# Ledger of designs, part 10: VHH binders against Mitochondrial amidoxime reducing component 2 (Mtarc2)

Target 1, 303 residues: Mitochondrial amidoxime reducing component 2 (Mtarc2), of Mus musculus (Mouse) (q922q1)
Amino acid sequence: GTVAWRRTRPRRRRQLQQVGTVSKVWIYPIKSCKGVSVCETECTDMGLRCGKVRDRFWMVVKEDGHMVTARQEPRLVLVSITLENNYLTLEAPGMEQIVLPIKLPSSNKIHNCRLFGLDIKGRDCGDEVAQWFTNYLKTQAYRLVQFDTSMKGRTTKKLYPSESYLQNYEVAYPDCSPVHLISEASLVDLNTRLKKKVKMEYFRPNIVVSGCEAFEEDTWDELLIGDVEMKRVLSCPRCVLTTVDPDTGIIDRKEPLETLKSYRLCDPSVKSIYQSSPLFGMYFSVEKLGSLRVGDPVYRMVD

## First folded at step 1 (VHH)

Design i5 (framework vhh_7b18_3)
Fold by ESMFold2-Fast, scan of step 1:
Parts: sequence; structure tokens; C-alpha cells
Structure i5 (fold): chain B 303 residues (1-303), chain A 122 residues (1-122)
Amino acid sequence: as target 1 above (303 residues)
Amino acid sequence: QVQLVETGGGLVQPGGSLRLSCAASGFTFSSYAMGWARQVPGKGLEWVSYIYSGGSTEYQDSVKGRFTISRDNAKSTVYLQMNSLKPEDTAVYYCARVYTKYGSSRYYFDYWGQGTQVTVSS
């Protein structure tokens, strides 16, 4: 979307405190499918972009336009994506690979889709990839849709109508925010409490930070990473999707969610937002667009 | 059971120094930000300083350059070194466990110590 700039905007004194280092960056082109590790990325107001590929700009839907996630179809987490300049190459167990062009014909139908009770448009990716997902999942007919920059995203006012204090942003098919960040130390802490260890891919962050203390990211309000300025939106609430093993596509339904609930529940004053969901990771909006890379220092901006 | 126990308060002359200590128990101390707040007679509670789990610090403008917050994770203790004390620093000082929420630079306290009296008077 359109970013309003004010030349005379009062800015806080730029006192930078290094809080960590970027250890990993992932982009997830298709909702619920495998992430792609990248060494650097651009951050736009709507999230990460690598070349022509944008984070969560594709989504699997039923014929009626309702979203499909790993909650309904856990095997979506096994769909791997290779990024090529003008194409996505998709692979999955038992399937022949399929190549999807990023630029779609303007004659392709626009579907009215539904994502967490909100309407959002998507351009049909064609019958070939629709049949590929239908054959892979084997439960009903599916289609793949792509968000178009001419379409309207989901705004913070629609996502969080009771939270008027949140900064304005738009998202396509991400759950809540343009950028999702978790620290390595938070994952290490969680794993000390689990019989079966989990890896970061259970939680699907865009940015992983090393060199900080467990859950220190919960306290970060404004970050500078590379050229990018980010502002905290909300803590990331976790649901049963967190229990899908990214290597097997099997949904556990219990762990690591039950362990997270034992120590990561929200304060009662904010139960209206998070309900009984445990909190793990942080959502950020992009305030100043730019590039960042693995190895970049992570700075907290303070007055 | 979360407990925070402050020590080190007392009577001091203007320009003097005091070091407050807060011993924490009942939670993973290293995973939480900690802070100090004070209640000045006739005024409400006001924040003094925060220290994040990673060691970064923030101070109220009136105490910058005079007070230093620090922590020892091995001892589960947070400290407040107070130098160049002024009569207006007279207050009950509380140690607190700190959390943040919702795209805000605001800090919240969920557990408090019993408080320790600091009196700056000649």
C-alpha cells in the first residue's frame, strides 16, 4: 500500500542498542507450505520479498473460496518450493514436480476468498496447479490463488477492530502481520521443557535472532535490522497448527502446544485478544522499507 | 511462589549515595526484565529504571546520569546504585518484575516487592 511520508516528522533520537544478530531468514510463498531459506531479503510494507516472490502471496482454497491451511490438510507442510526468477517449482511426496509462473494472465478469474472470517480476493493460478493440489491432498477439489498488488489487503482495522492503537498496515494471506520474528534462545528454552524436541520450522518465523536471552523479543518495540525499521504489533498466539511436524506432515494436536500453555499464557487483561492461546514469537510491521541479510546486527531503537 | 525482597534503603544526606538490592525467587529470573519504581510522599508511583533480560537499560529523565541499574543472573538479583541523591529522591522504592505488551513502549509490573524507604535529608 501507500506509505505517507512527512519530511518534518519528529523522530526519536536514534540511540541504537544491539540486542542480537540475524541467524536465519525464511520466505513462505504459499500459505502452510514449506519455507525457503534466503541469505537476504527486501522488506516491503506487506512483508518479505525475494525478487518477484512475496511472503504468503499464494493460498490454497476450496472451490467456494474458503482458505485451506495445515489445520485441515497437514500434508501442505510437505510441499517444497524452489524460487526461480519468473517461476515457482513445487514438489511434494508422491507427486511429479510442477512449475507455476509468477505472472498470471489477466483473463484468469478473480475469486472472492475467505480468510479467518474476512473477505479477500485471489487470482486463479490455473487448472494445472489446481489439479496438482487436488491429486496431492485427495480429499476434495482445491485451487491455488495469488494476491495481486491491485487488490486490497486485510487492514489492521479489520484484523483487530478493538485495538485502535495499532499502526496501520495491510497483509495479503499472512495470519496477522507483515513480519514474524522469534529468537533462538526462546526455542532453546521451550525445548528444555519438551520430551520430543521441536525445530523453528514448527513456528514459521520470517526472521530468527541469536545472541539474546529467552523471550527478550517480547520486550522489543522498535527494531533496526539492515536498512529496515520495524515496529512491534502483537505477540504471536499459537494454536493447533503449531503441532504439525514440518518433516512428516503429522498433526500431534498436543505438543508443543500443551507445554507452551503451561507457561506462556497471556495476562488476563488481554485475554480478549489472545483468549487461551499461548504466546511464542513476535509480530512486526515494517515502518521503513529496505533490505536485511543473515548476519546483520539487530538493534533496538530507544529515545 | 514469586518473591521479590528489597534491601539497602536508609537515611542519607543530599549528595550522598545508596545501593538498593532486590533478591528474586520463584521464577526464571534471567528470562524477565526487572525494574525499580518509587512512591514519593503525596504523589503516585513513578517508574525509575528498567533492565532487560539481555542487559539493556532505560532511565527516567530525572535520574539519568545519577542512577545505575544492573543485574546478576547467577544470584537472581537486580541492583540500583543511586548517586548524587537529592531531597526529591525521597520515596519508597519498589523492585518489580516487568513485562511489555501490544506495540507499545509502555512497561507493566506484575509482581512487586515490599518496598524499601529512602530518605534524603540533612
Scores: ipSAE 0.000, ipTM 0.140, lowest interface PAE 17.1, mean pLDDT 85

Design i6 (from i1 with R97K G98S K100R Y101V W103Y R105W Y106T S107T; framework vhh_7b18_3)
Fold by ESMFold2-Fast, scan of step 1:
Structure i6 (fold): chain B 303 residues (1-303), chain A 121 residues (1-121)
Amino acid sequence: as target 1 above (303 residues)
Amino acid sequence: QVQLVETGGGLVQPGGSLRLSCAASGFTFSSYAMGWARQVPGKGLEWVSYIYSGGSTEYQDSVKGRFTISRDNAKSTVYLQMNSLKPEDTAVYYCAKSYRVTYGWTTFDYWGQGTQVTVSS
């Protein structure tokens, strides 16, 4: 049929080709703060969820609503988060522990925030946690905000307006997409080129895959992991934030970024997307919601 | 609207040649990789060849050295020159637009109607 064949894809039988195994799953509740390793997660259209806790649904902001990341405050990477059914427990060097309720009163103020030049809202998490971050960072007044699924997220089209072909999906405070994936082999390859070795936590992936070749994830279009179907969005461009040591909070500003630039720059044909940023890891959107688990096989869906 | 229209198919004898053309419209042609895939009777859909926006090419092993993919950005057209055709090359050939090009990625988001190539007698 003529009209059917001009659609996004002709009708095909999909085959599953195993390309690896899930070795680790990470959720990062607060932007730039430490991740939490989990054995199992749900994947929603807006990213990973473990119980009531969602990936990158909290963010530190300045009084004017502008985002704060480890670029401005490298010590944010030292903030540890413990997941409890109704609460997040925050710990940081030199600080008393603070407990943050996941469910906030609807009367809490909504801030107009900005991430990478885009507007996004966040509900204020209260004066106590704001003062805790302010006392920890010691440079100016900070607040913590939480995204609500009733709020409008950022879309791929707004994140990359020059790239009109990109899918329209929404994210809260992640940089680009609902799911970020890196292979163990890619990290091993990078470390063969570095004087000082780095660990996966420098790059903050949600899903780590073992059993494939270095940078093989760059070729994966559509994945099935557990019950979850994912579709490729973008390669993950890296910036100076990848030079922050997750164990010390010290920003190097040079490595591993300069080594990545020596061999991981994009093809000239896609320089409009990535500019001079080196590529390490992959961004995916969630096409079919479901659960996945450490130890699950990773399948490519091929025609 | 994105449209891909294939032409140039037909009946040819073994050892013969055919040139397929795909006229593209509805997108910035020069920015995207283009490909060819084929549906062989009794077999599934097989990828044949891929040409990146920068001009680099890739081929399925069974067609390397026999088929040549090329593009004309001024005409928004991609071509597949098929030489030394074999009966096994009999298939419906589909032109495809890549979703994007990043470093060797080959996923397609739009397909043409297909054009029949028959290699016999």
Scores: ipSAE 0.000, ipTM 0.120, lowest interface PAE 17.1, mean pLDDT 83

Design j1 (framework vhh_gefurulimab)
Fold by ESMFold2-Fast, scan of step 1:
Structure j1 (fold): chain B 303 residues (1-303), chain A 122 residues (1-122)
Amino acid sequence: as target 1 above (303 residues)
Amino acid sequence: EVQLVESGGGLVKPGGSLRLSCAASGRTFSSYAAAWFRQAPGKEREFVSAISWSGGSTYADSVKGRFTISRDNAKNSLYLQMNSLRAEDTAVYYCAAKYGYSYTRSSAYDYWGQGTLVTVSS
């Protein structure tokens, strides 16, 4: 069908200003699990896609359908994923590897799941992978579910009912938006304020930009990267999940969150959106679908 | 790198008005949030007012209704219009800039001017 977020009206020509270069691209197939570095990606209306694998289209849930994240199970960050054309291979410390087919039988049960107080569907990935996660986490019974593009996503209107000015989009299992971007300079700035340095993987961005100043990405409203046009949604508010070490699965609960709170709280004019959460990184929607790759210049569209 | 240079400070009587200017050089100002901070003799630096790159403004309660922050991106300039000045407004006034959203915390700002003295006395 029709691309929901494609611009239909002719737009005024805008000046393109190069603000940086794409230094890294990550896709995160399973919510809270390890990301996969890729050299290029397609950007769809619902986020990044590499072949048949889509960003945050799988999620670990409890038997009652409630989402499970690294907040409750920090060791999820240690689950590594290898992308193959028709399947995902999952590995974790102390576990035998398991192969998960991307295309599931239509007879597999659809669960009603809950994610940040909103209902969302997910197709059951089968007993074998459910038992694998249950054996890995060891705390209770878990299942893995997969989003299908025939299902209804979480809409902007449901995510931000008081923010009617936001563009219309849908997400499956990402927190808030199709694309999450952070600059290298912002991470460098944060690390000057920390006793123990953190790496970009603590923050789980899809796109990392180099060659700009610290927090310059906070000012970018409309971007052109490769063939893709993106529009700013919101700044990314951070919570205790950012304190999980992606190499150890240990949750610190304090840093880098306490340092971020010391200098990255929002302006009072937008406190209704962000409350007391510190801001680090930017959320974008995809306005024009296309491909982008590592090494692409990042252009801001101005005028 | 961005350099900020304040001007417009001086001696003014209570109830008077003064307009501070801050000129930015080195980089285009339109991508910055900018703010005014002040430091009175023997006191810590305090927030006065801020304006985001998009033009949204915020004010400390002590100056709200009396001071107005504004910007002119074509001139790479930030302004503070100060009306109904009081003795307690006496301070060195600093302009500051950062990328993205404005904050009330001085530690959030990366670029600072040298300061301009405002003295309110009869």
Scores: ipSAE 0.000, ipTM 0.329, lowest interface PAE 13.3, mean pLDDT 86

Design j2 (framework vhh_gefurulimab)
Fold by ESMFold2-Fast, scan of step 1:
Structure j2 (fold): chain B 303 residues (1-303), chain A 123 residues (1-123)
Amino acid sequence: as target 1 above (303 residues)
Amino acid sequence: EVQLVESGGGLVKPGGSLRLSCAASGRTFSSYAAAWFRQAPGKEREFVSAISWSGGSTYADSVKGRFTISRDNAKNSLYLQMNSLRAEDTAVYYCAADRGYYKTSLYSAYDYWGQGTLVTVSS
């Protein structure tokens, strides 16, 4: 054996290297719907929380419990959410606003849902909001469900069964990880290669970092932001969902995805993970819970 | 809703070739990962091949180098080209689709299934 097989790796004092500054923080309460910009947030092991509102703790489902995203219903990206104490207010083109309580009656039905082929529970948000989404989308009957922490989330072993080296975490309705981060410089670089510019909302990150070079976030292993310690999970592979214009709800199916494929494909050594999906942004797990805010320095933790 | 209908099954001699097709209804099929699974008499359903929405593919070890999965998003169709067929390839072949970003060999990950098409490899 090598000396590495016998190494003890206790937590050591770390040097902090500032790599950027938090320029924006987004919470997306409902999967595929508009994000809400916040000045500060708490980071839990399951992702961002602002008061009682948690990132991607709501999703639209068909009556049979199957998830609905902007892939099926691109106009979901036009649903605006206002965060209020104990309530979410929803607005959409052509719709009267609707207010839904964050705390649901325990008597509300629990649905068996499917998200990327994985089973996950959701508590029904009631007939009024179900009818609101059904009237907005006009294609079939829909319902809204809410996750609660008494339910079982999707674990790393279920999400990435072939990637046994990944740290243990779980998520409710986010695609892959508790926290999604992109640098502003990476977006600027992408836009130099596009005829029609795209904005950060195409990619739906929780944290936007300024003050670094393009794609520097691809190299960040462990971060300290405010009180929060984060650890790199994987690069974010992009699909056709990134071609939905967040201002129009129109799905392009080509850009910015084709441009990303021209220069952001993975190394052959990791093709089993990412296949032919281009990489844009980073997924992180939360290792130490705490608060962070816009304007906070972003530190890389270096031993 | 996505509905899947397989076709192209039949009787083939050992060493022969066959192409299976899967027709999908649904405007968003091009966004889905898709797969082929098979089930031989008296056996559990096993993974054959998967393809991501962007065209990346994976194969079971038993079919690598012999089978090729492909898709035509304009036609909402998935294909399995099977070459150098063996008696052990005899099974009902199922088309499956998932809304996920990642192709997977896990059958429980797939939300939509076809009714199957029988492939018999016999002389």
Scores: ipSAE 0.000, ipTM 0.111, lowest interface PAE 19.1, mean pLDDT 84

Design j3 (framework vhh_gefurulimab)
Fold by ESMFold2-Fast, scan of step 1:
Structure j3 (fold): chain B 303 residues (1-303), chain A 123 residues (1-123)
Amino acid sequence: as target 1 above (303 residues)
Amino acid sequence: EVQLVESGGGLVKPGGSLRLSCAASGRTFSSYAAAWFRQAPGKEREFVSAISWSGGSTYADSVKGRFTISRDNAKNSLYLQMNSLRAEDTAVYYCAAGTKYYSGLRPSEYDYWGQGTLVTVSS
């Protein structure tokens, strides 16, 4: 495939070693809402893009701009999204479906939003979709905002000010990085330790890899998948949001988080980054833009 | 500072098995990433296998399915079980430990190294 150089890249490693195969790709257009399974995707420096739809470029906020997640409103995980060329179709239990244009509503007001203590802007998506979320959640007034690439994202310097060694990137509404990856074997291992099994959708990865050993992804530094080169950022710390059942919208508050804490806590030397959060999955930045698809071999770059 | 001492190297015939051990003093292997590298005469040190703080392991294609990396936190030791050995596996094997709990695939990412143990596979 044709891949444009958008950033300065480190010198390529000489050898490629296959470590697995892409088994699943998900894009999550709206933060905390249900993911969409896709057969292929483009990876931009700010994350996955399928057609005109970008990963986590929409977010539900309170009228004052504070973010809303499944922590406060667990039923957000039940909002299903269907991708069309020029719009998203949203469905939720007890609601009539609504159509959301993908095109930025450029004449609408810009909200100053706050996401995990950092400022970020969003363009208001209009009263119709705001009323739809307000009617669905029933607790208070909500708005939907959309990010635009002309807006300033959250930079690595602001996300990890003490970690000067990390590569420079920006994210819109994703938690920490452009790409989130988990292996099937890691989920299988976790489920051997749980009374009630959980599925991958609890953890909301963009890319799922099969054919490797449990937690092997913890060791991957530089990956080539399809035309895309990715570099490890950090492990994915998990919080109470991972206890929301994606099929029921019920928050357990204990599992699988307590089981993860029993064996997946960080070393004290990196507690300043992860605190007491258990680690499950890996965050990657995109070093070379391109396309990848389900069934692609996953290569690590060695020497 | 961490000190690493390898043992278990020797002469084996093709198809044979050998278990390498690495004993650490100071920081435990459970607290950081550890790896095995090897170096044949006239070549650079090449990656063999790594294990992260969580026990997740990764292997070079040439050894996958034949070698198994493991650690024993009670004994503060790292192991490499080598099965179905080939002439191409002949090398000095080095135990390495990182200063971070996540594994790297490059020798330059490891700060602590053992002296190496020779493995010779020949008839």
Scores: ipSAE 0.000, ipTM 0.381, lowest interface PAE 12.7, mean pLDDT 85

Design j4 (framework vhh_gefurulimab)
Fold by ESMFold2-Fast, scan of step 1:
Structure j4 (fold): chain B 303 residues (1-303), chain A 123 residues (1-123)
Amino acid sequence: as target 1 above (303 residues)
Amino acid sequence: EVQLVESGGGLVKPGGSLRLSCAASGRTFSSYAAAWFRQAPGKEREFVSAISWSGGSTYADSVKGRFTISRDNAKNSLYLQMNSLRAEDTAVYYCAARPTYYKGSYTSGYDYWGQGTLVTVSS
């Protein structure tokens, strides 16, 4: 397929400008479930990978294959995941822990799933974990599915059909892009405007950057972090999912979304992309694969 | 394969602190789960603390709040920071590692073990 990590131009003519430092790295194996803080990660063309665990390569679905997120089931944010070399261990309030193997039998059924109006496949993770999610959520029968790289991801052309200039990439179950980045300064700025402060986990970034000005990440087109080169896709539009408290699983439906709408709406010139969603954080694609770690300097690549 | 070598043991007074280190040889350590076990004179070996390859940790009740496990994958190293040491913490401390385990338990199934480092807590 398309090799996002291979480049024909040497890039040595570009100046590197340090814009910050990586302060945190999170991987989110299961869509809407709790993230795992890591000290280092590989960045693949489809997102972060820690050993055998890939970012948003699992999702909860209804029996008919329709995705389930914290929008419908806010308590999904309370499902904690422990990463082991070949296994995920899942825990949730009121539940016994369950161990899920990362490598599934090839005989497991492939479901036709739906994610934001697009078709995507997922391999069934088995009855034990399906029953675990069903017992935890208590509203209907659920299943867990896993993406594998032999399946077709959602392409840039399908995700952004009006934005033909965007680089070609594919994603499994992430909303829009392989990598999601927010600065600490942007969160600090938001919290100055909120009666009740929120933490970074409300917004579920993969990479948190310190040492820059608030919303400076809105200006970053191409970054080098560790061995990884990444390119801006678009600003991250926020919806009611950002009002789910990651510690309680309670959906507020108002804050911090209403405060974000008061000052983070897009310019009218790009309203076709973002509509009325406020913008907080940046989506990136991976142009050169490699590893990055907490403490790495973040460089903007300037022509 | 992974070879493990512990260091940092010694004699310390009650209430004191020690930091144990475990150096791993082999490029696979960063993908392994790792743990500290101890064996006191005349007793069976017991679990102390474990850390997954991604940094998730768990502790035996007897050490929770006093000991902190950490790792540095760039240095292929595992650490145990021991604070508020007590006479009953006297033991040979062993570093252990494994690539995977079936059950959601850190207390068994370790494939690789160090030779141990002695910690003596005595006035």
Scores: ipSAE 0.000, ipTM 0.103, lowest interface PAE 22.6, mean pLDDT 85

Design k1 (framework vhh_5c3l_4)
Fold by ESMFold2-Fast, scan of step 1:
Structure k1 (fold): chain B 303 residues (1-303), chain A 122 residues (1-122)
Amino acid sequence: as target 1 above (303 residues)
Amino acid sequence: QVQLQESGGGLVQPGGSLRLSCAASGFTFSSYAMSWVRQAPGKGLEVVSDISGSGGSTTYADSVKGRFTISRDNAKNTLYLQMNSLKPEDTAVYYCAKRYTYGSWTKYFDYRGPGTQVTVSS
């Protein structure tokens, strides 16, 4: 019979233990811009895909190719994206909407971009959308680039060269891994500790799980959701980007990050990986390609 | 700072019962899932049972399902494993384990206690 794509793994007898249910699925086409809620998705080795739209396959860059995120331009979180067949429609406060084709002309220039000190390529999305972002942000000239699967992706192993056990996988413009997952209970716990409550969109997960306890997702090594098998890569370290309000585009610079630091710092044994960053959510790689949907049970795979 | 201390192990005849306890300190006990993990002589670690932070959800390995019961007392920061109908195959060191709260992926749990020996023989 036919087998779905997966990274090489010896066949083992497994138990499936249900740990929760998928309550929400988000795809974020453009780095730092608003997510799109979907009822179902395909999971590829490079992350979620809905039709022709892939998670974090677009990125705003400066003219010199350096990445731009909500750290420098918090108002990027206010850019909303609508999926329309072969196009993305972008909207933002004070702007006329713009329509961006998903398929770009092969003649469009490929830029050498930089993301967290690593080189990555991106195909130029054209002058019209570049001018749109430049007019929206009003600080300097910007461009939009799109990743192509024929390009070389990034690996987190280069960021942590002493950690030989880190899985060799590739991503386009995500910070770390193909899939980012948080539980609803973890957000509820965090909000009990905050004066001003935050919503899940501060943290930009692809998959939200309900029905488990706070921080139980920290313990999940291998998951089966729908047809998809996922394996833990890293806990998600958080930075000042989590302090940007997704409804206002205002960067707090302090909360919820300071509260997270008060109780979510890593154990000293893994400080070489996480340093002083607090941990909230989990990064996964896709081991078996497939589809998953809202309402699917989440199973932990154990020996 | 995190400390887990198991107790209640010993020698028991086949068909007998034992209750293991684990005293936890140095973390917010009710916020973390807990596990009982065992290691038989010359074998690898086996996860026996898991319990959610609230105690509302439990899971069991097929080898112990229907015989063992995991529970917790969050007011006392204590985890329990009630073991009934013990078999020689249950002979192992039993560890109380705090589940990973971060990216420790080489170990399925971020902390475990020193263990308590359970020996099932005639």
Scores: ipSAE 0.000, ipTM 0.144, lowest interface PAE 16.7, mean pLDDT 83

Design k2 (from k1 with K98R R99T T101K Y102W S104Y W105S T106R K107T Y108T; framework vhh_5c3l_4)
Fold by ESMFold2-Fast, scan of step 1:
Structure k2 (fold): chain B 303 residues (1-303), chain A 122 residues (1-122)
Amino acid sequence: as target 1 above (303 residues)
Amino acid sequence: QVQLQESGGGLVQPGGSLRLSCAASGFTFSSYAMSWVRQAPGKGLEVVSDISGSGGSTTYADSVKGRFTISRDNAKNTLYLQMNSLKPEDTAVYYCARTYKWGYSRTTFDYRGPGTQVTVSS
């Protein structure tokens, strides 16, 4: 025989092993801005979606299209977002609230933007919200752009050109993958090593899992949560953005990053991927779309 | 203080089976993930299997998947490795290790035992 018949043969059914429970779900509509806690979500191939609102489908850019993150503007973490069926309501310290429609006129300009050296498009969200961010940040002129599913995302081939084994997926404005997951036990472990405790919001995960051991999520290759099947992409490397206090918008630049570096650095064999960044949390791609909710058991899929 | 002691190594024929045990003391065993790590003559360390503190999650190196089974008995503070369909390439010193970091390519440990020799003959 040849391997050609594999397409006509059904794959063996996998067994499920419960490894934890979903304790929290967050969507971050705008890159670097505050997350929204939700009780349930859809997972699409490009990440979490609650109604019409998609995870990291908006981002702040400079007039030249370069991305702006909390690394440059730490006070972005204080921008609060309320989800409505057709609107986002934005609030920030010292600002009047602004209401942003999710559906934009097709006449709105498409910007050529740049994220981590890669080109990506975004539709302009209008002058009103651009002026709102400009007035809030006070350092230069900013605009807000929105990704549209008719646009081309950043592919794994472009994100990780040296890692040909990775699943084929696309992302809009997330850093690296559609889904970011951390366990509560990993945060508890980190906090035993810190004088000043940090909360999960420092790390901006989409899904928080309880009921497992510290760093057990590092071992999970394939997960079933609710209707959703997810596959491991990479460990989440952390940078100075991890040191921005989500309640104050103050960037510490030292903790918890230095403590993470003391025990969470990668093995030399994967230094080409992670460099000297410490690892905290896991990135997943979505293999089977569906819904999941807080309280759902988290299953590892095993053959 | 932390102590890890392996047992069950020995000589076995190709295709045979062997069960390794590791007695742990000096820490709350159920609170730590554990690993089996081996070193063949003239080679570096290879992590062959990991198990979570609860026993709910396990991983295996591609070289041993389907042949080895890791398990633990938290009431007895004991880690096990059931080794089936042994090959000459499995000849190595096997170490029990306390895991403090899990990773995509490699598990990191803070303590390991003195090791037990496994020799697959002929």
Scores: ipSAE 0.000, ipTM 0.159, lowest interface PAE 17.9, mean pLDDT 85

